# Designs tried in a protein design chat: VH-VL binders against q9h9l3. Part 304

Target 1, 176 residues: q9h9l3
Amino acid sequence: PRKMVAIDCEMVGTGPKGHVSSLARCSIVNYNGDVLYDEYILPPCHIVDYRTRWSGIRKQHMVNATPFKIARGQILKILTGKIVVGHAIHNDFKALQYFHPKSLTRDTSHIPPLNRKADCPENATMSLKHLTKKLLNRDIQVGKSGHSSVEDAQATMELYKLVEVEWEEHLARNPP
Key: E = the ipSAE of ESMFold2; O = the ipSAE of OpenDDE; V2 = 0.75 times the mean of E and O plus 0.25 times the DockQ between their complexes.

## First folded at step 15 (VH-VL)

Design Ea4 (framework fv_unasnemab; at its last look DockQ between E and O 0.52; V2 from the best seeds 0.00; counts 0 for: pae E 10.7 > 2)
Fold by ESMFold2, look of step 15:
Order: structure tokens, then sequence, then C-alpha cells
Structure Ea4 (fold): chain C 176 residues (1-176), chain A 122 residues (1-122), chain B 107 residues (1-107)
């Protein structure tokens, strides 16, 4: 079978009024939660808003951060040919300026069986924090220090495992 | 393409020390876990130690038979993994292999070196 | 520690024979079981990982099966280059442990 990884990214604000989301950290974990990649990434554009309360990114993190173009190459090499799991993963791919094959993409924000396990409406978009609390009895993103992309990627993989057998069978019958 | 070359083996007396080196090439060394596995003459394989990558805090694991005597370490800038072997015993006599774990897990050894021989004898 | 019991310790076979080697774990290891081939004077070579996944470049006559505690390596039609020793290895737990090996030799 294909190898599976989970990805999570943290963004900062660039562009006019800081409204553009640009990649500033990326973490990738394998099926067992081992960290394959975790780097701070320097966006190619001026950072207007570090969004630190949510991103955990501060100015000092950017001093030795990997330039976006280099980091993107490293990240895409890891993702190629693998099943990639994420939460609202479209945002991560947008920040990477990349589109992963839909047949190899798994988005925990849009898996009906996962929502059913959480006793939530099938078509609701649930936050990673709420799904993780409900289904794994674990608190993530605690306090005011911002999110950890490693913690979030690990939680995303564990959530997918709860429905993996059912959902992989569904996708085999209903190819995207 | 991938190469692992062990060195530093030899004949030593019990109670002495020896340091093995394994020089890696042909892959991104800093992303992989690395292991030492040994094989006593005419015997089977015995796992000795593992060191994880920088993203997993370089955590180390040891077989009980060597714990407290052997230390695995790595220098990612030189692409070298080491095995420091202290308080050597005759039962440590073996061919020592350097092995690479698969990129995204530490669960199997996809490339092995040719090994370096350590003989511990009075 | 998880003990791996491998059998038989040796087998004599001819080219074209089906050869089956078994490996039993002292406790459940899910599918975290690998198979290696070793020829005299050579390093081990990975054949099968995760119980049944064939490593790239390994001939399709090799196959692995099993889960939990009981695992099997099968060579469907033995070739001259397959006379070697074979080892199973579990990766469910630390320490990693190997079976005692099976020598496949010419009758």
Amino acid sequence: as target 1 above (176 residues)
Amino acid sequence: EVQLVESGGGLVQPGRSLRLSCTASGFTFSDHYMDWVRQAPGKGLEWVAQIRNKYNSYTTYYAESVKGRFTISRDDSKSIVYLQMNSLRTEDTALYYCARDEFDSGYYFDYWGKGTTVTVSS
Amino acid sequence: DIQMTQSPSSVSASVGDRVTITCRASQGISSYLNWYQQKPGKAPKLLIYDASSLQSGVPSRFSGSGSGTDFTLTISSLQPEDFASYFCQQANSYPRTFGGGTKVEME
C-alpha cells in the first residue's frame, strides 16, 4: 500500500493589510506520528502580521528560516506519491502553491463518517480542536502561545485512523 | 546510489574501548534514523542501537546487552553515525553493520553497509 | 523483549521447489514484521517489509503473509540465487529482534 503522511501549516499575513496568508511553518508526520519535516519558512513577501496568537510565529523565528522556494521543494519531495492527510487541507496546499492529486488527498474537515463518530451533522465543517477533543479526548492549541503544527499534524493523523478502513473502502468504490 | 561504509573495527582486549564510524552518501542523511546491527561468527543477527533524526530529538535506543556501555551518536554535517563501545566483552565479538531506516518510519532497514569486524579476545 | 521463533533452521531444496519459512512472535506484533536475505560474506538485503510488502527490485516469486504472531515467507519457485539464509525481524517494539534464521541450501 501507499505510504501516508499528515501535514499542517502555520500562516502569517502578507500583502495589503496582512490579508494574504503566506506559509511560515510546515510540519509533516508519518502514519505513526514521527516527524518527517518541521521548519520555519520565510515567505517571499514582507510579513505584515505575524498572527502570533494563532500561528505561534514570531519575528525571531524568521531570522534563520528556510526561504519559501527551497522549503517548497523539500516539502513537495516528501509529499509526492503519498496519501496526504490534513484538516481543511486546501488552505495548506494553497499556501504551498501546490495541488496534490485528489485520489491521494484526505481532508478530516470533510469526512462524513468522522462527523458521525463525533455526533455532529455529516456535512458540518468541524474544527480540528473540537474533533480532537470529542474523539480523542485530547486538548490541542491550548493557551495563548499559538498552534503547534507538529501537534496539529499528529492529531489529524490520529483522527483519520478512526475512519481509515471505512473511508478508504468508500473511496475505492467512489473514486474522486 | 545509497552507500554506507563502516570503519573502526579491530582486535581489542576485554575492558577496552573502540569507536565505529559509518559514512553515508547518496541520500539526505539528516532525515533518516540510523541503526547498528551485529552478527557474531556463525550466528544470527542482533539489533544493537538506533538513533532518530533531528525532528525526533535524536532519541536513542539500545539493546539491553549493550545499554550503559555503548553510545550511538551522529554528525549530520558529516553524514556519519558512530558507535562508541566501552567496557568491551568477548560476547561483543561480531561483524557490525550500519543500517538505514526507511525515510518515513523507523520500522525496517532498507540499506546495509558491508560491516566492520570487532574481535574482543584476551 | 519480543522473541522471534523461526523455523525450520535449515531446509534442503532443489531449483523449482516451493519453499516456506515461518516466523512466530512471542506476543502480537500486528504487521510490523520484515524479512531479510543474507548470502555468505554479504550484508543482509531487505525482501519484505510490513509483513507482505515487496521491496523494490525483489522478484515477485517472494511473498510474505501473516499478522499478529504467525508469519510466512514463501518462495514460489526456488532459483539458484535464492540459496541463502533468511531472517525475520519485528519492529513493533524496542528492542528490535530477529529470528534465528533459516538456511536454504541445495539438496
Scores: ipSAE 0.006, ipTM 0.592, lowest interface PAE 10.7, mean pLDDT 90
Fold by OpenDDE, look of step 15:
Structure Ea4 (fold): chain C 176 residues (1-176), chain A 122 residues (1-122), chain B 107 residues (1-107)
Amino acid sequence: as target 1 above (176 residues)
Amino acid sequence: EVQLVESGGGLVQPGRSLRLSCTASGFTFSDHYMDWVRQAPGKGLEWVAQIRNKYNSYTTYYAESVKGRFTISRDDSKSIVYLQMNSLRTEDTALYYCARDEFDSGYYFDYWGKGTTVTVSS
Amino acid sequence: DIQMTQSPSSVSASVGDRVTITCRASQGISSYLNWYQQKPGKAPKLLIYDASSLQSGVPSRFSGSGSGTDFTLTISSLQPEDFASYFCQQANSYPRTFGGGTKVEME
């Protein structure tokens, strides 16, 4: 259980009309919520839309941002061999241009017991904000400053810990 | 190769101050927590202090026995961790180890220096 | 503070013997328990972390087990170089605390 990390990424818009989601920040926390990694990341392509309202990313954050290729290497080094917990984590992996083994991936947006605990439909996709409020009685992603990937990663880990035992047992019986 | 080299130990009178240094090399110093652990002559190990890294706001923790008297700090640009020891007492006499703290897959001290001796005596 | 009670304080053994050292925490520490070896005049050396994970380079004759409050370090077949002091350490909470140590001596 301790070889577990939670990840949350913030993306900006690149490409035509800013429709391509590019990694601009990545935060990784351990099982206890300690931050293993938190860096602004410079996309390889020109940023068209910072999506600041959601991402919290501003132009000033890119001044000394870590180049994508370097950051990716650093992040992958941390993730390798770990159980990676995230919320709608496929987006994070996509932005990282990385595929983590499914057997070592935990997506809190797709854990029926977690939704059940939150009195939500088991097969519904609930937001991290909603689950965090319902199950942890904590408000995240508040204000106009955008998301905090560290906060989100920590919340994600805490949510997973609520259902870790039963979900790991389920996965053991039903490997992906 | 990971290396930790402590310095600054010596003989001092009670009430005096001393600053220990630990110079790290062979790894990305700024990524790790750093700790001080001491060992009185012929005794066991006693954790003294910890300082976390930049991602964790350089938060510090202290043993109750040294709280208010000792200060742990670090200079990532120089790969050095310090232990400022004020109001020293005879019971502070010990070999002081600097240790690298791993917190990725657990919390443990995987590398230790050879230590620096602090003797507090009237 | 979490108190770590280590036993025995000393043990006499011969080469080839199975040696078992126990460490009890005053409260649950999950698996945040590490074991260190210390030889005279030397700094401690990490043997086991997270209760049962063998540190790289440590011989397989060393093993750790336990969770919660009770932990065990086992040397399956004692070697001459294993005569030393051993310490457990909890990393569950602050302050970090060590056991009192166990000295493994030659019989």
Scores: ipSAE 0.926, ipTM 0.951, lowest interface PAE 0.5, mean pLDDT 96
ESMFold2 (binder alone), look of step 15: mean pLDDT 94; pTM 0.954

Design Ea5 (framework fv_unasnemab; at its last look DockQ between E and O 0.04; V2 from the best seeds 0.00; counts 0 for: pae O 10.8 > 2, placed apart)
Fold by ESMFold2, look of step 15:
Structure Ea5 (fold): chain C 176 residues (1-176), chain A 122 residues (1-122), chain B 107 residues (1-107)
Amino acid sequence: as target 1 above (176 residues)
Amino acid sequence: EVQLVESGGGLVQPGRSLRLSCTASGFTFEYHYMDWVRQAPGKGLEWVAEIRNKFNSYTTYYAESVKGRFTISRDDSKSIVYLQMNSLRTEDTALYYCARDEFDSGYYFDYWGKGTTVTVSS
Amino acid sequence: DIQMTQSPSSVSASVGDRVTITCRASQGISTYLNWYQQKPGKAPKLLIYDASSLQSGVPSRFSGSGSGTDFTLTISSLQPEDFASYFCQQANSYPRTFGGGTKVEME
């Protein structure tokens, strides 16, 4: 029985010169793209650089944001025991200070059959924006207002579905 | 522990109104879809209405038999889901259950209240 | 609306028997099919979701199978506590719809 969700996170800059990436938004969607979780998250450290151009995070979003420790607990409760799909998902797990089992992790930036469907080199690391445009005929991350983690998580799940049967069979034959 | 407690049922005459409440505890209420399901005496189960969570715009859905007469709503600050039932008919006589709709894999009612009885008769 | 036809309406069985209940959808519902148990005077209890996934705390003698339009709930060895009514429910489309129920009763 398959429990599968997709996740996307947005980070802000903390630490010296804002160079440390800290979690400021997390979105999780189910197989059909319904939103299980979408919260702004207050990092435990002072925010130096909101990185708004990419993150979409502004000061107003932090006013009622969920403290990181509480948000992490909520998020991990949703992820536990599930196949988790993401794009360059190691960054999301790093921001969550969490390690998800490799056997339950799917990274759309590293699936050769998906690249092949997009007429891209099989072993290249392709951007979510590029794969979504090529394979779903959809423009995401449009404009200067930053990314939408809900939109990105939904796109990630739709991309995985294009190769789900083939890739799940591959992983069954080649356990990570 | 997850608990759902319905209230507001009673005996009413046709054409009158009732408001049912379901008080939820033991989970993050605002993250879940919430539904009403009813069961007429000695009969099977009939889905009545659903309200989605805050992340999915609180969108509502209704069975055709109640559309235009019943309104589902929620107050996330109080962890309460409501069913406003107007223009009640004898056919609305049933035990009304509040149910939590989990949607992490498929869509299913994993917790139910004990129900509150609505009797519509002259 | 998707109609759910559940059969049989009732079955008489003994402890230890294998019991099979079927549910047929009027159109394809993929695997969006759930099974509930209801004892007299009690709320329904989820047994199986997404056609075949066993809810936590439900005994492994319960299993579900099927996809598309035809679904089956199986109780491999009936126990005294399993005498109850069983309902299937589709979650593919609104409105959500239930089968008419199957009463499993003691011979």
Scores: ipSAE 0.712, ipTM 0.885, lowest interface PAE 1.5, mean pLDDT 93
Fold by OpenDDE, look of step 15:
Structure Ea5 (fold): chain C 176 residues (1-176), chain A 122 residues (1-122), chain B 107 residues (1-107)
Amino acid sequence: as target 1 above (176 residues)
Amino acid sequence: EVQLVESGGGLVQPGRSLRLSCTASGFTFEYHYMDWVRQAPGKGLEWVAEIRNKFNSYTTYYAESVKGRFTISRDDSKSIVYLQMNSLRTEDTALYYCARDEFDSGYYFDYWGKGTTVTVSS
Amino acid sequence: DIQMTQSPSSVSASVGDRVTITCRASQGISTYLNWYQQKPGKAPKLLIYDASSLQSGVPSRFSGSGSGTDFTLTISSLQPEDFASYFCQQANSYPRTFGGGTKVEME
């Protein structure tokens, strides 16, 4: 359990029409919510859409942003060998162009006991914001400034901790 | 190779000040918490202070015995952690270690310097 | 503050012996317990972190166990280079605190 980290990434739009989601910020927290990593990341391609309303990313954040290749190396070093917790984490891994072992991955958007605890349908995909409000009585992703990946990663970790024992037991009996 | 090198120790009279430095190399200094741990002659280890990294607002923690007298700080651009020691007392006499704090899977001091000796005597 | 009570304060042993050192916390610290080895005139060296995780490069004869309040460091077969002082340390809360230490001496 101590070898557990939570990750949240923010993406910007690249490509001809900005339809490609490229990593622009990555935040990683440990089991206690301490921030292990939080950097703005410069995509290899020109940013067409900062998606600021959602991502919180602005042009000024890219001035001293860490190049993608360097950031990826830093992030992978942190994740290697860890249980990685995230919400809809497949998007984060895709943006990182990295795939963590499934057996070491925990996606809070796909944990039925978590949904049950929140009085949501077990097979529904609930937002991080909704689950955080229901289970932690906390508001995240408020305002127009965009998401805070640190806040989101911390919330994700806290949510998982609510069902950690039950879910780890389930996974032990039903390995992915 | 990770290296921590302490400096600044010496003999001082009670009430005086001293500043210790620890120069780090061989790792990404700015990502780690840094701590000072001291050991009085023939005694055990005593945690003194901790300073967190830039991601965690450089938050500091102190042992009660040094609170209000000691200040831990860091210069990430130089990979140095400092311990400003004011109003020194005889009981502050010790070998002072700089230690790197790893906190990805627990919190532990995985690397230590060789220490610098502080002697407070009239 | 969390007090760490380490026992014994000293132990005499021979090469090949099984040595056990215990550390008790005044309150629950989960698995945030580390063990360090210190030889005379040298800085402490991390042996075990998070109660049972062996630090890289540390011989497998060293092992840690426990959770909550009671922890144990075990040397399965004492080697000549293992005669030293050992310290436990909790990292559950501030201030960080160490045990009083255990000196492993040659019988």
Scores: ipSAE 0.848, ipTM 0.931, lowest interface PAE 0.6, mean pLDDT 96
ESMFold2 (binder alone), look of step 15: mean pLDDT 93; pTM 0.951
ESMFold2, look of step 16: ipSAE 0.701; ipTM 0.893
ESMFold2 (binder alone), look of step 16: mean pLDDT 93; pTM 0.951
OpenDDE, look of step 16: ipSAE 0.007; ipTM 0.560

Design Ea6 (framework fv_unasnemab; at its last look DockQ between E and O 0.78; V2 from the best seeds 0.00; counts 0 for: pae E 2.5 > 2)
Fold by ESMFold2, look of step 15:
Structure Ea6 (fold): chain C 176 residues (1-176), chain A 122 residues (1-122), chain B 107 residues (1-107)
Amino acid sequence: as target 1 above (176 residues)
Amino acid sequence: EVQLVESGGGLVQPGRSLRLSCTASGFTFEYHYMDWVRQAPGKGLEWVAEIRNKYNSYTTYYAESVKGRFTISRDDSKSIVYLQMNSLRTEDTALYYCARDEFDSGYYFDYWGKGTTVTVSS
Amino acid sequence: DIQMTQSPSSVSASVGDRVTITCRASQGISSYLNWYQQKPGKAPKLLIYDASSLQSGVPSRFSGSGSGTDFTLTISSLQPEDFASYFCQQANSFPRTFGGGTKVEME
């Protein structure tokens, strides 16, 4: 039996002109969508742009946020040894300053069988919102208040389940 | 080292109430699900109740035999899980275990306390 | 509720024997099946979780298999410390339910 989790992160702008993406929230769910972790995270640098329209992060969320170094340790402990599912997951790992082994990484933005189920070109990069609407009949990221990393992680896991058997067998035959 | 220590058991008459406590140490209590499991004398194991963590709204679940009479709760600041047992019946007589519930891969009780005995008798 | 039927209720065995205990769910539970060992006067101890995953510190002579409704715990070569009761438990649905137990006794 498989240790598998899904992760989603929200980032804010730090550094000159707010162009650096820094981790400000991370959510991790188990195979059934139960929440293993969901914390607001205080970046080590001053926040220049909360990016609230997309991130959902506001100044009040940072008041009791977990410092980045501590949160990163907690998150990596959960991820170690597990298959980690995400959407455009490279961005999440970059924000964590960590890269999970490719053999244990699943990216729903780049799974050809998932695109086929959505009647999309196999090599197209598809948004989480689009795939979720088309394949799960669910609207996520609704409104202008920003994304929910819990909602997004749960949707990502459900999408992966649609192709899990086929894709895991493919990866076993075609190691990265 | 994970430790779970139950307390609050005793002899009580039918219809009365009793509150069990389980004090946890050696792990980040607030991240875990916690359960109560009981074992009547000479009998098998019966799951009683579960309380989920802060990220899952502290949702609670109960065995049908205790629903409406028992309430599971937790205090994350003290690392304690409680079982409030009201309207006790002779059938509630058992050794009550506190268990840590892991949920990263399946759902399973990886640590158990020694239990506290509840005897309901007239 | 999902009923867990455990067989046999008791088995007499000698050190070195292979012991097989079965657990049957009244409906499909995928792989959400755990096995516990309980010695008299002691708390249960997790052996196997998620049908076949061996808990840390549990000897490799213990193994679990099965999916759906039919599950097996196997002790490949019984040791003196393995004389105990064994319980299966499903975690697919609420309420969580245990099998009736299997007592492994010395012949």
Scores: ipSAE 0.525, ipTM 0.850, lowest interface PAE 2.5, mean pLDDT 93
Fold by OpenDDE, look of step 15:
Order: sequence, then C-alpha cells, then structure tokens
Structure Ea6 (fold): chain C 176 residues (1-176), chain A 122 residues (1-122), chain B 107 residues (1-107)
Amino acid sequence: as target 1 above (176 residues)
Amino acid sequence: EVQLVESGGGLVQPGRSLRLSCTASGFTFEYHYMDWVRQAPGKGLEWVAEIRNKYNSYTTYYAESVKGRFTISRDDSKSIVYLQMNSLRTEDTALYYCARDEFDSGYYFDYWGKGTTVTVSS
Amino acid sequence: DIQMTQSPSSVSASVGDRVTITCRASQGISSYLNWYQQKPGKAPKLLIYDASSLQSGVPSRFSGSGSGTDFTLTISSLQPEDFASYFCQQANSFPRTFGGGTKVEME
C-alpha cells in the first residue's frame, strides 16, 4: 500500500474569542517521508489567536499564505484515492472541511497494536510526541517555536509503518 | 498537455563545458522532481541526475560517472531545469532526456522530452 | 549500487503472442520498479510504475508483477505497435538504475 500519505495540519483560532479552529498550515508526506505538500494557509475569517506556542504559526506566515479554498483544492487532489495516515486525524479533516473515506483512513491515535508496542494501554489515546519518543526514540515538538507539521507528518508515517502489516491485516478482516 | 523540451546540445571537444536546458509546460513545475537521463548511441538508458522540489530543499542526486562535473539546477519561475556539464568526456556522448519525476505514489518518470544530443569528440 | 538484470536481451515474437520480460534486482527494492517502452528514435514511455500499476492510457494487455528482487512485465497479446525496446528501472535507492533492456522483435 504505497498509495499512502501522511498528513498533519496546524490550526489557528478564528471566530468569537478564537474558539474556531481554522486551517493555517498543511503538510503531506509520502510513504518515504518526502514532502508532497507544505503550505501556509490563509483562513477565510480573521485570525484572533495564532496559537503560536502550539501551532508555530505567526502573523508573518500569513502574508503570502495560500487562500483556504485554493489550498483545500490542492490538498484534496493529493489525498484523493490514497490511504491517508494521521494522528487524531479527525481534527485535520475537520479543519479542511473534508472527510476522507473511513476505509482509506488510518489514525495512529486509535491503533491498539501501536499502543501495545509502546507499552501503553491499547485503548488509551496517546500523543504523537509520546509514541514517537517511545517507538522511534525521537523527540518532536520540542522547544517554544511550536509544532512542525512536516516533522509530525513524517513521524506519523513512520509510526504507522511499524504496525502497517498487522493493522492492514486486521482491517482486511474487520473493515470499517 | 505536459511538455518537456530540451535544448543546448551540440558538438564539443573533450574538457569543454555545455549547459542543457529543459523547458516544462502544462503542469505545476514547482511541485515535481526533475531528472536527466541519457542514452548513448545504440545503448541503454542511464540516469544522470535528479533535483527535488522546494518542499524538499531542492536536494540533488548524481550518478557517480558525472559527480563533480555535472550540476543540476532549476528555475521554478521559468519552469526550467538545467544541466551544467563541465569537463566533458567522450563517454558523455549521448542523447540527454529531461524527465518529470512523479513521487506521490512511487517514483517514476511519467513524462519525457524528446531529448537533446550531446557529442563530445576531439 | 543496485544492478538491474533484465532478460532476455531480445525476443522474437509474433502478433498475438504472450511476451514475458523479467527484471532482477541485486537487492530488495520493494515495489519501486518501473517499466518503460522505447521505440526507435523516440523517448521512453512509462508503462508500469510501482511494479504493477498501469500508467494511464497504456493498454490493459500490459501488466507488471513482482516485489523484492524479481519482477515481470507481461504483454498478454502482442500487437504490431508493441515491437520496441523495454526497460525496467528501480527507484528504491540512488543512483537510479535501469535494466539493460529487452528488444521485442518480429519473428
């Protein structure tokens, strides 16, 4: 299954008091970790909270950011027909205002064998940072500069590859 | 329609330099990796060099036979990929193809130019 | 470097024949194997990518199979326009390498 990509999005706060999560960056990598897409995205609404500490997004990133509608089209073109891997990916899809078929979606935050491998409870929701440290012995999301969606997408893909065979077999027997 | 048009080939003496160009059209050039592949007369295909896109730091790769002599580069604003060939040797004589590299699902050359001929002879 | 051994170097066949070309990699390349067709005086044309994926516009009589080290290109029923040279190419690692080619000739 090499028609597989991993996605990670960063969101900023829009709407009243910045409670609406709007897409501000999207990164997509292929099975080998090569970056297929990495763009800052301009939300259709005024940004109230950049959430920089977490998102890594700053005002300067929005100066030449791709308008949401255009970016969405570009991203959907990449995702169409592919298995999409992500961590807590429902948030990414929500921000994209797009829903990928469940049968073609892989969420590393909900893969029991992955948690088991990391000596975590199978039914617990573990963070990408934690799983990456435990299973890949790598530190991500370090510092105060915020997340790197490319780094996170790459980590997500690598994590999934650890359990790909087992999980794909499971899904084949138990289609969503 | 995707098009790749090579230019810059010609007859040169050993030790001389030549710069090939490949002009791309019909697709978003900046999103793709670009490669050069050559074919000596009556011989098979030989990969020469690859340059990746802006998302991947424009990383370059070279065949051992051309390392230190050839340089691949690109100008995304003009949709052109270049091959600077220095210290040319007789064994560099070949038809040089420009190829678009697709890498979303595997890595493959889905479009090729018609090629430009490079002849190195004393 | 990964060496790609392609066989046969040439094959004589008739229209309607089943033609099989093999490509062996010196080490595992997973499914990162592509097949190209080249006619005299023309640039190569992609036929199959990722070992078994048919490129858009390529007739269904072409098929690819294999993984790891052994790969096969099959033409189920050879057509007049299929007489050409064929090349395999691995994309698993650098340098990218091609097989030596197979010339499909008319018997």
Scores: ipSAE 0.891, ipTM 0.941, lowest interface PAE 0.5, mean pLDDT 96
ESMFold2 (binder alone), look of step 15: mean pLDDT 93; pTM 0.948

Design Ea7 (framework fv_unasnemab; at its last look DockQ between E and O 0.77; V2 from the best seeds 0.00; counts 0 for: loop humanness VH .291 < .308)
Fold by OpenDDE, look of step 15:
Parts: sequence; C-alpha cells; structure tokens
Structure Ea7 (fold): chain C 176 residues (1-176), chain A 122 residues (1-122), chain B 107 residues (1-107)
Amino acid sequence: as target 1 above (176 residues)
Amino acid sequence: EVQLVESGGGLVQPGRSLRLSCTASGFTFEYHYMDWVRQAPGKGLEWVAQIRNKFNSYTTYYAESVKGRFTISRDDSKSIVYLQMNSLRTEDTALYYCARDEFDSGYYFDYWGKGTTVTVSS
Amino acid sequence: DIQMTQSPSSVSASVGDRVTITCRASQGISSYLNWYQQKPGKAPKLLIYDASSLQSGVPSRFSGSGSGTDFTLTISSLQPEDFASYFCQQANSFPRTFGGGTKVEME
C-alpha cells in the first residue's frame, strides 16, 4: 500500500478547434496525501482552448510551464513500479501518452464496492465530485476557478482507501 | 551520485548562535523533504527538524527540544538546507547530519551527509 | 510522542549467526518503520524502510518484518562487516523518533 500514488491531470484543448486534449497540469500524491508532484505543463502544440472553467488552467500558468517531454519524464519516474490510483484514469494516461500496467492501476470510477458504499449503482460511472461528497462529506471542484488537480488526487486516494482492503482482495482473486 | 555535505559546525558558548548548511547534489533537490538528525557523543540518533518541499508549502517540523530555538530553511536555487541554531545549550552538542527524506513509498532517510560537529561549551 | 523501545541494547554474536533485533512502538505506527546501520565514525545507512522493504544495494541477509507496534530486523547470517550499531525509526508521526540502538559485537 505504501507504493501507492494517486494522480490527476488537467488538460487543455489543442489541435483543430481545440478538440485534442493535451496535458497542462499533473498532480501526484502519496498514500498520505502528500504532494509528490504538481507542475504546469506546456503542450507541444499551440493551445486553442484553455478550458479554464474546468481545468483551472490560464494563459499565465503556461509562461513558466514545464515542457511536455520533460514533465512526462519526471512523472513517469514517479509512477514507475507504483500502484497508480486515479479517477477515469485512462484520460490521464492518454494525456500523458503513457499507459501504466493494468495490474498496477486502480480506477475509482470503476470500483463497484465504492459505488455500493455511496448508494450508487455498482455498474454506474459516478463523478469524483459525487463520490467525494457522498463518502467523504467533502465538496471538491467548487466555484468557477476550475478544478484543483491536487485536491482531486487527494480525494481520489482517500476514496480508494475506503475500499482498498476489499478491492485488493478482489483483484488478488481476479487479476486483470 | 547523491551527495550531502554539511558545514558550519564549530565550538560556541552557551547562548550563542550557529548556522549549519547542507549542500545537496546529484538529485532534484526541490522535490525532496530534508531533515536534520543529530547524535550526541556516544549516544543514539535524535531527529531535529524537517522541511518539506515547494509542493507542500515548505512546511516545517521540529523536535520539542529545539522548538523556538532552531529554524530549518532551504534555498532550492542553491540546493541548500540550513539549520539556524539560536540560544544554544550544552545539550545541543552533537554531530549534526543532513538527511534526504524520501516520501514516495514511505518516509525514510535514504541518504545522509557525513555530519558537522557542534560543540557548545563554556 | 511515540517512544521506540529497541532490544537488546547489545548483542554478542559470531560470524554466521542469526541475529534478531526488535523494536516496539508505544502506539501503532502501521508499517512506517525504518532500520539503519551505523558503523563507528560513519553516518547511518538505510537498510530497511516501510518495515520490510530492502533498500537497494543492501544484502539480502537483512530483512525486516512487523506492523503496528512490534517490528523485527533479522540478519540471517552475520558477516564480519555487519558488526555495527542498528537503529529503528518511526515515521508515522512527528516528532520522528529513533530506538535506543543495538550494538552488534563480535563474540
């Protein structure tokens, strides 16, 4: 369990009409919620849409942002060999252009026991905001300033810890 | 190669001040927590202070024995961690180690300097 | 504060012997327990972290076990270079605290 980290990424829109999601911020926390990494990241392509309302990313954040290739290297170094917890984590990995081993990945958007605890259908995909409110009695992603990837990563880790024992046992019996 | 080099130790009288420095190299200093640990002559190890990194607001922690007298700080641009020691007492006499704190998979001191000696005597 | 009680304070052993050192925490510290080796005139060296994880480069004859309050460092077959002092350290809460140490001496 100590080799467990939670990740959350914020993406901006690049490419034609800003339809390509590019990594613009990445936050990683350890099992206790300490922040291992939190950097703004400069996409290799021109940003068309900052998606600020959701991403929290503004133009000023890109002034000294870490180039994507460098950031990717830094992030991968942290993730390597770890169990990586995230919410809808496939989006984060896609943005990172990296795929973590499935056996070492935990997606809180696809953990039936977590939904059960939240009185949600086990096969439904619930938002991080909803689960956090229901299970942790905490409001995240509030206001109009956009998401905090640190806050989201911490919430994700805390949610997973609620079902860690049960879920790890399940995975041990049913390896992906 | 990771290296930690302490400096600033010496002989001082009680009540005086001393500032220790630890220069780090061989790793991304700004990403790590840094700690001071001391060892009195012929005694065991005693944790003194910790300073966390920029991601964690440079939060500091102190042993009760040094709280209010010692201040840990860091300069990420120079890869240096400091220990400002004020109102020194004879019981502060020790070899002071700088240690890198790894916290990605637990919390442990994986690298230590050779230490710098502080002697407080009248 | 969490008190770390380490035992024994000293142990005499011969090369090839199995050596066991214990560390007890005054309260539960989960697996946040580290072991260090210190030779005379040298800085401590990390051996085990998170109760049972072997630090890179440390010989496999060293092992750690335990959780909660009781922890053990084991040297399966003592080597000449293993005569030293050993310290446990909890990292569960602040202040960080060390055990009193165990000196492994030659019989």
Scores: ipSAE 0.885, ipTM 0.941, lowest interface PAE 0.5, mean pLDDT 96
Fold by ESMFold2, look of step 15:
Structure Ea7 (fold): chain C 176 residues (1-176), chain A 122 residues (1-122), chain B 107 residues (1-107)
Amino acid sequence: as target 1 above (176 residues)
Amino acid sequence: EVQLVESGGGLVQPGRSLRLSCTASGFTFEYHYMDWVRQAPGKGLEWVAQIRNKFNSYTTYYAESVKGRFTISRDDSKSIVYLQMNSLRTEDTALYYCARDEFDSGYYFDYWGKGTTVTVSS
Amino acid sequence: DIQMTQSPSSVSASVGDRVTITCRASQGISSYLNWYQQKPGKAPKLLIYDASSLQSGVPSRFSGSGSGTDFTLTISSLQPEDFASYFCQQANSFPRTFGGGTKVEME
């Protein structure tokens, strides 16, 4: 079958008042949760706000971080031609300055069968933390040290597997 | 071009040690899993060991027949995989291949070296 | 350990023949099954991964099928360069294990 990976990114604030979201970490895992890629990424612009409470990014992570242009090339090489799973994945693609084919994109924040399994309204946008707790009995993103993009990517893949057969059949009948 | 070049094989007596090296080039070595696979003369293939990448804690796995005697390791700065083989036995006689384990979909050995021969004989 | 039983151990065939090689796992391995070709004095070459995915540069006359425990490699029309040994290998569990091989030789 078609290769499938999951991605999660963490962003920092750049630009005026730190309001622009710039890529500072990206993690990619395979179907079994093995890590294909996990690098800290140095944005091309000055970092105004590390957003550490949510991003988990600190100044020390930037010391040996991969420059954005190089990291983007590495990441896109991994994503090309694959089904890519993410949560609110549009934000990840925006930070990568990249558009992945919709037919190869799976967004766990917008899958009605997944919401149904969690006893949530089918059209609601559910957080990764909430779905993971409800459906996998796991706590992620705990504490004030920020998110782990590896942990989040792994959780996203596990969630997608719960509905993979049903949703892939749905998409085959209803191409995006 | 992906290349894997094994070295360090030779003729040794039982109970002795050898260290095999596999020098890799043409790809981002530190992102891949690496394996050793051996083939005794006129026989089939036998998987020996795997070492995972830096993102997966360099976790190692071994065939039962070599566990406790062989150690796989890697040096990402030099793009080298090692196999330290201690307490060698005659049944360890084989051509030893270094293989790249691609894991983007399933797990498979997409590139192999030419191998290095280990002969264990009294 | 998952034992891989490969059959036949050898087959005599002519150019143009359809050749089918089977591989059975002692327990379910999902689709984590790979096929390799090996010519005398050379390293194995990947043909098919994940049961049915054709490796880049491998001719389309090679195909793989199966899931669970029973898998096949098919060469739809044997060519002179296809006389070789073929091995299946499971990647579902450690240790990774290979089938005993199938030697395809000229009749």
Scores: ipSAE 0.689, ipTM 0.892, lowest interface PAE 1.6, mean pLDDT 94
ESMFold2 (binder alone), look of step 15: mean pLDDT 93; pTM 0.950

